# Ledger of designs, part 332: VHH binders against q9y6x5

Target 1, 379 residues: q9y6x5
Amino acid sequence: LPPKLLLVSFDGFRADYLKNYEFPHLQNFIKEGVLVEHVKNVFITKTFPNHYSIVTGLYEESHGIVANSMYDAVTKKHFSDSNDKDPFWWNEAVPIWVTNQLQENRSSAAAMWPGTDVPIHDTISSYFMNYNSSVSFEERLNNITMWLNNSNPPVTFATLYWEEPDASGHKYGPEDKENMSRVLKKIDDLIGDLVQRLKMLGLWENLNVIITSDHGMTQCSQDRLINLDSCIDHSYYTLIDLSPVAAILPKINRTEVYNKLKNCSPHMNVYLKEDIPNRFYYQHNDRIQPIILVADEGWTIVLNESSQKLGDHGYDNSLPSMHPFLAAHGPAFHKGYKHSTINIVDIYPMMCHILGLKPHPNNGTFGHTKCLLVDQWCI
Short names: E, the ipSAE of ESMFold2; O, the ipSAE of OpenDDE; V2, 0.75 times the mean of E and O plus 0.25 times the DockQ between their complexes.

## First folded at step 16 (VHH)

Design ga120 (framework vhh_7uia_1; at its last look DockQ between E and O 0.89; V2 from the best seeds 0.00; counts 0 for: pae E 2.5 > 2)
Fold by ESMFold2-Fast, scan of step 16:
Structure ga120 (fold): chain B 379 residues (1-379), chain A 124 residues (1-124)
Amino acid sequence: as target 1 above (379 residues)
Amino acid sequence: QLQLVETGGGLVKPGGSLRLSCVVSGFTFSSYAMAWVRQAPGKELEWVSSISGSGGSTYYEDSVKGRFTISTDNAKNTLYLQMSSLKPEDTAVYYCARVQYVYHSGRWEPFDYWGQGTQVTVSS
């Protein structure tokens, strides 16, 4: 039987939650599998960009999902984070479910991963659910495991996405121990349900399971606001994305807009597109706007208003607060191995190796994940 | 035609042992994972144990781990559940089930064929 892989994402699961809260089910998962303590995600540290980087192995400038809100000046199209289904936005890369379906006589299944309900290069996930946040974890789990058992050609790659702890991280902030403890205990129970379902189905020792996330979360405050209206009038620009990375499309000369912004706040960096730091790999794409504002950790960019967010993400990807973790269990993985750090783009070539797929050119380095795998020499 | 027939239930005192048997006919036994599922009066169905079809991997719900043993005899086309150190909380109807999704009552369910059940009563 061909190797099978289930990729699970809990949105906004900050890596150091593992050290500050108890996760009995996740710790049992890790004890017989592997843990990567920090995954260095791509910039910007947002949901859509990082979920697409996980499944393509590409930086955002290369895969084209450069933010949760985007504008393409050439086509004059707008993308919103409300589940845009126009293939135009997704066609700059080939995600792993497409590779899986085209290289092998195999199917893919998706319980709501970003992009899986969109035909990409004329290929849609063999089985999928349209995005709907109201669908329970249990229903998503039931569908994904049914597809893993009942498909022809067989489902060899499957995804499962859950919105927590991101939604609660935004609402309460990651420093609210009482509310976050409740939310994280519920997530641990869902992990327990997942493991029990796979044991019930006789799959647990023969299925590769990865549990990961797209980003972390940092504490925000009404005392840490950057009022963009104090810097520049609305008549000078079109706002494509606001916080914590503002995407500015000038309505006048770019240099004039830049000069109005560049010294406005000590708590944000202002970049002309060509001056964006090389380490971000966030420059070479038409959807990246001419001016980008990057707020310092915990600072929120606003338009003459208060912010209700007590937690946020999108900040510099070098910040540990923005990093998720990766845990994995299954026949491809060592047991009881702990690794410090990998890059989020390294997940794609590792998954291709597990599934026996030839990866598309990507920004990941297979060598970074070799120590996790039983069929590789850790050198 | 497919059928699963359970035997071996009965009345036993706490700390006692029982062995349940499930004789399978009409399909290639080793091609499917098999499970034991129980239902106490007025309670929901509870998964107890599974065995993988070709690999012989065994799995248990935490409350029965170390007390129950699932096994197969492919030559006899029979699934077993050896129950030891039985507790009053183990009182239930025990079902043998084949692991294969089926659409039933408006949803996909993980077991397509069930035995008729065998009653296990643990009382002093």
Scores: ipSAE 0.630, ipTM 0.887, lowest interface PAE 2.0, mean pLDDT 92
Fold by OpenDDE, fold request of step 18:
Structure ga120 (fold): chain B 379 residues (1-379), chain A 124 residues (1-124)
Amino acid sequence: as target 1 above (379 residues)
Amino acid sequence: QLQLVETGGGLVKPGGSLRLSCVVSGFTFSSYAMAWVRQAPGKELEWVSSISGSGGSTYYEDSVKGRFTISTDNAKNTLYLQMSSLKPEDTAVYYCARVQYVYHSGRWEPFDYWGQGTQVTVSS
């Protein structure tokens, strides 16, 4: 039988939560599997881009999901949380569930992973749930495990997505120990539910499971705001994305817009598209706007409205506060092994290897994950 | 005709032991994972233990780990649950169930067949 893999994402699970809070179920999962303590995600450190990087192995400039809010000047299309179903946005890459499903005697399943309810390259997941944040984890888990257990052709790759602790991180801020403790306990309990379900079904020893996240969370404050309206008139540009990485579409000369913004705040870097630092791998896509603004960690870019968020993400991907973790368990993985760091794009070639899939060209390095795998030599 | 028949329940003192049996008929026993579940008075159905179809993997709920042992005898088409160090909180009707998803009453359920159950009472 072909190997099976379940990829689980808890949105906005900052890596250092593991050190600062108790996770009995997750720690047990790790004890019986592997842990990568820090995963360096892709810039910008947002939900849609990073989830797509996990399943494509590509930088954002390459897979084309460059933000949670996008605009294409040629087609005049917009991408957002409420408008994400157009294959136009996703077709610049081939996600792993498509690759998997196109193989013989295999199918893919998804519970609300970004892009899984969209026909990409004219292929949609054989089994999927339409995104609905009101659907319980239990129901998502039940569907995923049902598909993994009873489908024909068999589901060999499945994804499961959950919105916490991201939503709570935004609401409370990551430094709110009381509220975040409660939230993270719930997450750990959900992990317990996952493990118990797999054991109940007799899948625990045969199913590869990856638990990861797309990004972390940094503390924000009303005392750390960058008001763009103080620097430039709104009539001079269109805002495509706001904070902490603003995407600016000039309505007047780009240079003039740039000059008005370049000294707006000492806590914000302003880049022309061609001057975006190479280390971000965030330049070579038409969906990246002519000017981007990058706020310093913990600073929020605002217009007329004050931010109500006490936590946010999307900042420099080199910041530890932006980094998630990766834990894994199953036949493909060692037991009791901890690794310091990998890149988020490294997950894709690893998953391809586990599933026996030929990976599409990607930016990941399979060598970075070899120490996690029982069939590989650890260098 | 698929059938599961549980036996072995009874009254036992705390710290005592019981061995439950489930005789299966109507399907290939080794082709399915099997489970024990229990329901205490006024409580919901609770998973207790599972065994893979091959018998190579066994799993337990945390509260029964180290005390209960699930096993199979393929030649006899029988599932077992050896219970030791029994506690009053283990009092319940115990069911053996075949692990197979089935659509029922608008929901997918993980067990398509189970028996009539056997009563286990742990009391001083």
Scores: ipSAE 0.866, ipTM 0.954, lowest interface PAE 0.5, mean pLDDT 95
Fold by ESMFold2, look of step 17:
Order: C-alpha cells, then sequence, then structure tokens
Structure ga120 (fold): chain B 379 residues (1-379), chain A 124 residues (1-124)
C-alpha cells in the first residue's frame, strides 16, 4: 500500500510563537512526532515563493516564483495575488503533486496551496479547490479528508493551506500579545480539529502529516519608514514590488538610478543584481529586476509618509523573525524527536522519500532530514 | 442489504458500567473504520470513539478516554463499546456508524450508514 502524506501550511507562523504562546494541541502533536524548531526559508521571505520552494525543493531563482509581484520584460506579463493563474509563471519547476499523480494508481488533492489551481506542465492537482479566502478551515479539511477517503485512484498526497496567522500578523503586528494570543489560540484549536477528524476517520495512524509554514512576521512602525519619493523621481524607474524588498526596473541608465538610491537611507541596502549576496541564491532569473532595495528588519519602504502595516515579512532570510517551524507525525516519523534547524528546500526531498517518488533535480539535502525518519540512520 | 444494529443500552447509575454491541451485515466489516457517535437530548451529534479498518488502532474523544474501550470481533461481525465510570453527561442515544464519505443534502458527511441507536441513561 502506498504511503500517504498531508502537507499543511499555516501562513506566517513565526517559529518563536511556539515558545512565546501556549499550543496544547500542537504540543501534543509534536510530543508524538517530530519538531524542527527553525526552518531557514528562502529569500525573499514572501508567501508565493516559499510555498513553491517547499513543494519543488528549489531556490526562487531556480523555480521562477521570485516574489508576490513580478514582471517579465520579454513577454510583458505581470504576476500578482489577483493574477497568478498563468502557467507561464509556474512552469520553471515541477511541484511534488504533479510528480505524485503521474504515478500509476495515485492522485493528488489540494485545498488552496499556492499553485494547485494552475495547470503546471498541463497538469493540475487531481482534486483541488479554487482559491477563496472565505472558505472555512472546516470545509477545506472536510474536502481533503473526503478526497483521502473516497478517491479512485487513491489520493496519496494532499495539501491544506490556511491564511492565519499571517493575515492577523500584518493587521496587528507580532508584538500585539492580546490579539495574537487570541489568533494563535484559534489556530491551535484548528490543529486539534484536524487531529480529531483524522482519528474519527481512522486515518491517523497511517497518514503522515506535516504542519509547517512559509515565513514569520516582524513588527513595523510609522517611525520606521523609508520614503523613496524623497530620494528619486518616480519617472526614472518602474516599480515592480515595493516592500520590504523593492524591485526596481530603471527607465534611465541603471548606474544613474543606483547612484540616486544608494544613500537614500542607512536602513536599506541597495543592490545591483550582480551584487546581490550569493547566500540569497537570488540572481539567476530574468524575473529578478536589475536593482533591488532590501529594507532592514521592521523598516517599510513607502512612496508616501504613511503605511497601513503593523507587521510584515519578506526581509533577509537570516533573520530569526522570518523563520517558520516544521512539525510532523505519522508512520514515517520518530516519536518525541526535536531537531534544531533545516533549510526549507530540504522538505521536498524528504517528502519524495516518504512517498517513494524520484525527486527532480533540486537544492535540498536529504541528509539534513534523515534524523526525523524512522527508516534512516541519523549518523 | 447493509444493516447496523445496536444493543446493550439501558439505565445505569453513575459510576456504573455498560457494554454496547453493534452487529453488522451486508459488507466486509474489516474493510472500514467504524465509529460510535452519540446524541444527548437537544444536542448535536458527538463523535465518541473510532477503530481502524484493520482493527489495530483505537481513538477516543477526550472526555471518554480511560473510561471507554472500543473493540471488534470480526468472527461475529460485531463492534463493541465498553463503557465504565459512567457519568450523567454520558446520557445519550449511541449510534454505531460506518466511516465512508457520502454526499447528502448539499454536503459531504463522513458516515454513510448508521444504526437505529440505543439509549444510555445515567441517573441516580
Amino acid sequence: as target 1 above (379 residues)
Amino acid sequence: QLQLVETGGGLVKPGGSLRLSCVVSGFTFSSYAMAWVRQAPGKELEWVSSISGSGGSTYYEDSVKGRFTISTDNAKNTLYLQMSSLKPEDTAVYYCARVQYVYHSGRWEPFDYWGQGTQVTVSS
């Protein structure tokens, strides 16, 4: 019988929330499974890029989803939250649900994971929900468990995406303990509901479940704004993405635009594309613009003096505030094991191993996750 | 024809014990997870316990852990719920149900067949 895997993301779940708030249901999940305390995600630390890195094992420059807002100069195409369904953007990689459902006697199911409602390489998830943030977690879970229970060929890989705590983190900021405690308690209740549903259906013992996230969240402030209009006339460039990593397409000589920006703020690094630090793995894709501006943690790049954000993400991936966690339970995983850190790209080869799939070429290292798995020597 | 028949309900004092039985026919009993679900007067249905299709894994709602035991006898096609340390809050109609999603009245429900139920009353 083929192994089954459910991959769950709670968007914007900062790793240290686990230490700073109480999660009785998640802690029970971890106690009977495994925890990775910090997952080092990919730069930039945004939603679309990191969700695609999880399921492809690739850095953003390699899978082509390099930001939540993108422009391709050759095709003149635009990508955004509201314009994300053109396969052109997604076709530079093969996500795990495509590989999975092309195997004999297997299918894949998806409840709103980024990309699962797009026909990537002419292949869309076998069962999927079109993205709609108004659909409750219970309905998403009910569809996923129905597909796991009833499908022919059987669903062996399923994904489930939830927008919190990211939405609330942006709205309140991670330092708002009153509101974030309420939000995080609700998320823990949802994890309890997930586990109870799987137990009720008799699926719990034989289903591998990964609960993870794409990034964290940092506090923003009206006292920490970088006003681009104070440094450069907006007519000299096209703005592809704004904050906290601005993507700048020069309309005049690139070096001239760079020189106007380089002294704009001590709280912002300005990079020519070829000078982007190698540790970001963020250079070798045409969708990465000629100049990027990287704000310091907690700083917001604006075109005017105000910002609506109280929390944000997208900053340098070395920042602990940008790191999510990973927890897992199921027959493939040890019980009661805790691990310090992995790279987010390591999740893909681990999932391929659990499912018996041949991984596509990727940037992950299977050896980094061996200690989580019962069928592997850790040393 | 598929049938699930519960027996063993009755009146019992707090702290007492009771064993419910569910005899099944019309399907391969070991191919499905099975559940006990209860409904107190005026309340919604509440999942109590499940046993995997293999019979090797058992699960309980938190309020009944340590007091209730689910089991099967495949030779008799019978599902059991052994209830001990019963409380007034356990008063309900107890249903045996087969785990299989079915589309009903505009939604997917996780149980496709139910028994008629057996009343358990816990009172002084």
Scores: ipSAE 0.608, ipTM 0.884, lowest interface PAE 2.1, mean pLDDT 93
ESMFold2 (binder alone), look of step 17: mean pLDDT 81; pTM 0.808
OpenDDE, look of step 17: ipSAE 0.736; ipTM 0.914
ESMFold2, fold request of step 18: ipSAE 0.604, 0.529, 0.581; ipTM 0.884, 0.855, 0.876
ESMFold2 (binder alone), fold request of step 18: mean pLDDT 80, 80, 80; pTM 0.799, 0.800, 0.800
OpenDDE, fold request of step 18: ipSAE 0.818, 0.858; ipTM 0.939, 0.951
ESMFold2, look of step 18: ipSAE 0.525; ipTM 0.857
ESMFold2 (binder alone), look of step 18: mean pLDDT 81; pTM 0.801
OpenDDE, look of step 18: ipSAE 0.832; ipTM 0.943

Design ga121 (framework vhh_7uia_1)
Fold by ESMFold2-Fast, scan of step 16:
Structure ga121 (fold): chain B 379 residues (1-379), chain A 124 residues (1-124)
Amino acid sequence: as target 1 above (379 residues)
Amino acid sequence: QLQLVETGGGLVKPGGSLRLSCVVSGFTFSSYAMAWVRQAPGKELEWVSSISGSGGSTYYEDSVKGRFTISTDNAKNTLYLQMSSLKPEDTAVYYCARVQYVYTGSEWTPFDYWGQGTQVTVSS
């Protein structure tokens, strides 16, 4: 039978939460599997971009999901919550579920992973749930496990997405130990439920399971605001995305807009598109706007009002606060192995190897994950 | 010194094929998205197709999908539009345009530089 893989994401699960809070179920999972302590995500450190990088192995400039809010001046299309199902936005890459379905007549299943309810290159996940934040973790788990057991052709790749701890990280901030402890304990219980369900159904011993996340979270404050309205009038530009990376589309001369912005705050960097640092791999895509503002860690870009966010992400991907972790268990993985760091784009070629798929060209390096795998030599 | 020079227009019969070329000078070609925009007699400008500056991503107006192909030769600083299965409705002046994200107070196209245009006439 072909190998099976379940990829689980808990949105906004900062890597150092593992060291600062107790996770009895997750620690038991790790004891019999592998842990990567830090995953270096792609810039910008936002949900849709990083979730698509995990399943394509590509930087955002290459896969085209460059932010959670986008404008394409070439086609004049806007990307937002209401039009995220337009295949136009997702067609610049081939995600792993599409490759899985096109090779050796396999099925894919998805519970809410970004992009899985969209036909991409005329291929939609064989089994999927339309995105709805009100659907419980338990209902998502019930559907995924049903599809893993009762599909023809067999489901070999399955995904499951959960919105916490990101929503609470924004509301309370990551430094609120009382509220974050409560939220993270609930997540650990959900991991316990997941493991118990897989054991009950006889899936546990033969299924590869990856638990990861897209980004971390940093503490914000009403004392750390950058008021964009104090720099420049709205008549000079269109705002495509706001914080902590602002995407500016000028209505007048680009140089004039840049000159009004560059001296506005010591706590943000202002880049013309061609001046964006090469290390971000965030330049070569038409959806990246002519001027990008990047706030310093913990600073929030606002218009003329205060922000209610106590935590945020989207910041420089070199920041440890922006890094998630990766834990995995199953027949492909060693038991009790800890690894320090991989790049988030490395997850895709590793998953292709586990599933026996030929990866599309990608930015990941298989060598970075080989020490996690039982069929590879670690050097 | 920035110039966009179109060639390749002409008279063709319905069902025929034609290749338009646009030679660019005066800027770094691979740093900008490029587009083809057409205008039929007495009608508004209609966007036809665009290509990204370096990524090779291509986009098409629904009415031309499967019939037209946009491409670039970065070494020659040249943009192409290969047109096949031409219809009388494709009769228009075709403009090569550089995509620029600056607007002049109108919700008009983000195109800042245009060629002179080349006439395509599809008629029996």
Scores: ipSAE 0.000, ipTM 0.156, lowest interface PAE 20.9, mean pLDDT 88

Design ga122 (framework vhh_7uia_1)
Fold by ESMFold2-Fast, scan of step 16:
Structure ga122 (fold): chain B 379 residues (1-379), chain A 124 residues (1-124)
Amino acid sequence: as target 1 above (379 residues)
Amino acid sequence: QLQLVETGGGLVKPGGSLRLSCVVSGFTFSSYAMAWVRQAPGKELEWVSSISGSGGSTYYEDSVKGRFTISTDNAKNTLYLQMSSLKPEDTAVYYCARVQYTYTGSEWVPFDYWGQGTQVTVSS
């Protein structure tokens, strides 16, 4: 009968946290489910881009959310991550909740997942909460479980987003064991609350639940700064995004700006758009600027100022520090199975399979996740 | 006209057993999950156990696992909680509840109808 799926994201949950801290509730979840030890995210390793890749199965150049701050050269529009609700930014892809509502005539529910409070292709999640970081996990959980229990047509796809451990990772850095231990214990307790709520409601054995994240976190320092102002004057360019991937729109000849930047720091790579490494899949979109600066892991790009961040992300997606994990439990998933690696774009076609939806063309490979699923042959 | 009536509570010594019953009228179990919820004196409500609407899945709070068994008799429209190896900490008023979200005027809660409760006292 119609399968149901709850997709949960804890922002900035680095995969290595699972090895360095105790998670009794998450370990109980994994014991009777599956664990993917690390998920290779898309470049750039930022919140909005990777959350949209999870639900579309597309690289950032294809879905159009290429950063948390963007400029579209064709339309001359600017995107800010602070509450931009213009559907223009999100319309280059079709997220799974839109497909769920249009293809199968079922309901979707959302508690704060990026994009769910925006009408995309004139379709908004059937039930949603307007983004507000002050809303408690408990209120988000209560709304999601109410909608799963009490909707007609039935909610078959639901999402739940939580801002930690990302906020604390930025503030304290991932190497601050004392502060990170406290934050991660609280997250594990929230996972325990989630499981208990689903058991109380009689949903646990019949609901597929995925717990994942968009990226990891790496340690930053005041000793690892790249001062852009030391290499180029502001009159030469418009800054679209700063750190750790800077997006540069030249006001003069592109080659002149490139030549001023290419020797700016030994801890930063400078790329003309056409020279961005193919492995990043970060080139074929008008929102990707003519010059991109990529800082080395743990280095922060600044404008003649100090940085307040002790942790950051956005770096090269080949770095293990940038990788989250994926855990899942439910009737679609094997019990006690561990898998090493998948790509974050592989999550979308797997979710479409679980829900019986025809996926839109995507960059994921279903074969990479089939060993997680009970109804598939794992050759 | 929807009613839940609990019976089977009483006084029992530690290590003893009791069977609670909840007779419902006005609906069928196959349409709803059902729960047992308890409240000890001066404490908050604590969820104890749930059974899915199909009766195929049962769930327990960690402190009662292996000691309590939830079950239904659909023909009698009755929910049961078999309690064994009872401890003083199990002393509470036990309520059966229908799992369905309702608005209380201030918040959404996962139970729309409750029984009157039955007192379970575990003492030496």
Scores: ipSAE 0.554, ipTM 0.853, lowest interface PAE 2.5, mean pLDDT 92

Design ga123 (framework vhh_7uia_1)
Fold by ESMFold2-Fast, scan of step 16:
Structure ga123 (fold): chain B 379 residues (1-379), chain A 124 residues (1-124)
Amino acid sequence: as target 1 above (379 residues)
Amino acid sequence: QLQLVETGGGLVKPGGSLRLSCVVSGFTFSSYAMAWVRQAPGKELEWVSSISGSGGSTYYEDSVKGRFTISTDNAKNTLYLQMSSLKPEDTAVYYCARVQYVYTGSTWEPFDYWGQGTQVTVSS
């Protein structure tokens, strides 16, 4: 039978949560599989961009999902909400489920991974659920496992997305040990349910399972606010995205807007698009605005108001607080192996290798993940 | 017609052993994963063990691991559950089930056919 892969994301699962909290089910998963302790995500460290980087192996400037809120200056289109289904936004890359469906007689299944309810290059996931945050983890798991068991052509690639611990990370902040302990225990129980369901169905030993996340979380405070209104009037610019990376479209001379912003706060870096650091790989796309503001870790950009967020993400991708982890189990993976760090764009070529797919050109390096795989070795 | 018939239940003392058998007919046995599921008095259904259709992979609920062994005899179309070191908490009706999703009108369930069950009572 062809190799099968289930890719699971728990949104906002910061890597160091693994060291600070107890995860008996995840620890059992890792004991018989592999763990990558830190995954260096792409900038900006936001949900939609990083989820699309996982499944395309591309930096945001290359795949075109550059933020959760976007404006395309060429077409004058706005991406303003999380359920925008216009293929225009997604067509700058080919995600793995499209490649999976087109290269052989194979199906893909999706429980709410970003982009899976959108036809991309005229191809939509063979089985999918329209995004709805009210649908339980159990219902998503039941649909994914049913499709893995009952589909013809066979489902060889499946995705499962869950909104926690991101929602609680925003609400309580990652330093709230009492509330985060409760939330993370519930996630560990869901991992236990996942493993038990796969064992019940006779799938566990023959299915490759990756558990990962898109980003981490850092503590915010009412004492760490940057009031943009104190530096520049609203009439001078259009705001495309606010915090912690503000996307500024000037209505007047760009240099004048830049000069008003560059000394606004010691806790914010202000970049003209051409001056954005090369290490971010966040410059070469029409959806990246002429001026971007990057807040320092834990600082929130506001418009003359307080912020209710006690935790946030989107910050510099070099920050360990922004890094997720990756754990995996299955016939493709070694047992009991730990690796320190990979880049999030490396996941795509690794998944293509496991599935026997030819990857589209991408920014990942297969060599970075070789040590995880039984049919490879690196030194 | 498709049938799953369990035998081998009974009364046993704590620390004892029993072997449950499930004879299947009406389908190609080796094409499906098979499971044992139990229901203790006043409790919900609990999955106990599964075996892949090839017979190459076996899985167990944590509380029975090391005490129960699932196996198949494809020539006899028979699924077995060898139970050892039995505890009072193992008292339940044990069902043989075929692993295949079925829609019940409200939800998808992972087992489409079940036997009638066999009673296992662990008591002194």
Scores: ipSAE 0.473, ipTM 0.819, lowest interface PAE 3.0, mean pLDDT 92

Design ga124 (framework vhh_7uia_1)
Fold by ESMFold2-Fast, scan of step 16:
Structure ga124 (fold): chain B 379 residues (1-379), chain A 124 residues (1-124)
Amino acid sequence: as target 1 above (379 residues)
Amino acid sequence: QLQLVETGGGLVKPGGSLRLSCVVSGFTFSSYAMAWVRQAPGKELEWVSSISGSGGNTYYEDSVKGRFTISTDNAKNTLYLQMSSLKPEDTAVYYCARVQYVYHSGTWTPFDYWGQGTQVTVSS
């Protein structure tokens, strides 16, 4: 009786990959469902921030995961991909799995989605896997589908996260057609495996499935480096995050640090926190450092060294290269409908509607996703 | 107590038809999705088809789509597989299986109860 939803993320799946490569399994999924061609993500266009925005409907300044590397001056705590399990970092918002468990006496399940192995407001996903990048897609799929099929109270919200094509996008760059073709074909095959597993289990026509991503990928080059050491000595600041958005904590007067950085490179914007453009919604949080450096698309900020990255993300969220897509199939969704653009924060209130949950206050607009849903009229 | 019994297998010529039946007992049949899974000699288990507990939704592996039809008679606790346009490649032991995850030998598997299988041989 209650609606069920599986939310799947392929990290770093740039929207225009769909137009430049062949995805027979994903195209079959879309043909019987819906496609949103571009999802405008939140700034900064990084993994932890955008995955948390999808499940909270909030800008980064509001949910508190403002970067992949963070520092809190009051508590002296550090956040990184190797140090992300302290609930302190996640407690500024309520993700949808917590709401699902608290409002309806329903269960949630998670295979590696960022934050799901952390108790948030003293609530952890009913079923979850501790993050481990070595765990295969097959094992994640097996656990998620077992929990969806064999749980009491029923699992009504489930998440599945996969690290590709982001890892390969960084290693090869998005313009490496040979390597990216191989990686994206493997992802399409995994989508085929997912659909076949759900059909095998008798779930396919009764389960809502969303396939999306957190950001895209831009080509980088050794010819496009910004050497921060040429502008300022390490003794003047503490580096909280480096590239392509550098988070600077001054050890001396903030104005002196700003003056040393402001003309460092024509390919980098330097902002005092209060001068960060309003359109980024990246100002009202203590975890955002006093000075923020924003590199132009394809430029990498370095400390007197070369970069090994041929692709990167984190850039301005207005850039199409930073945008993922969203595809969905299931009883809540129209069949064969294509939509141009939504904001990534709009996914949360749409998911709440599908599950019958009352959303927490959020930055999304339900009206933006109405045309995707069979029980809604849009004009 | 819990029992799945397959019948209807046999030897058939290419292009022929055959109907498999699976009679189940010891559980509420309409509460579970049911599947047909086959194993050809020397090969791994291959999922063939599934049907929802209501009988309203049916699913097929691509190689059998349009040739096989899965159905249920909930009043008789019976699962069927109507096979047409049979090919030598369809030669296998066909198992009726209940769709429910179970932990077995260190792994969660999507089928908790299986029949003993029925042999289908497609040969001239």
Scores: ipSAE 0.240, ipTM 0.707, lowest interface PAE 5.3, mean pLDDT 92

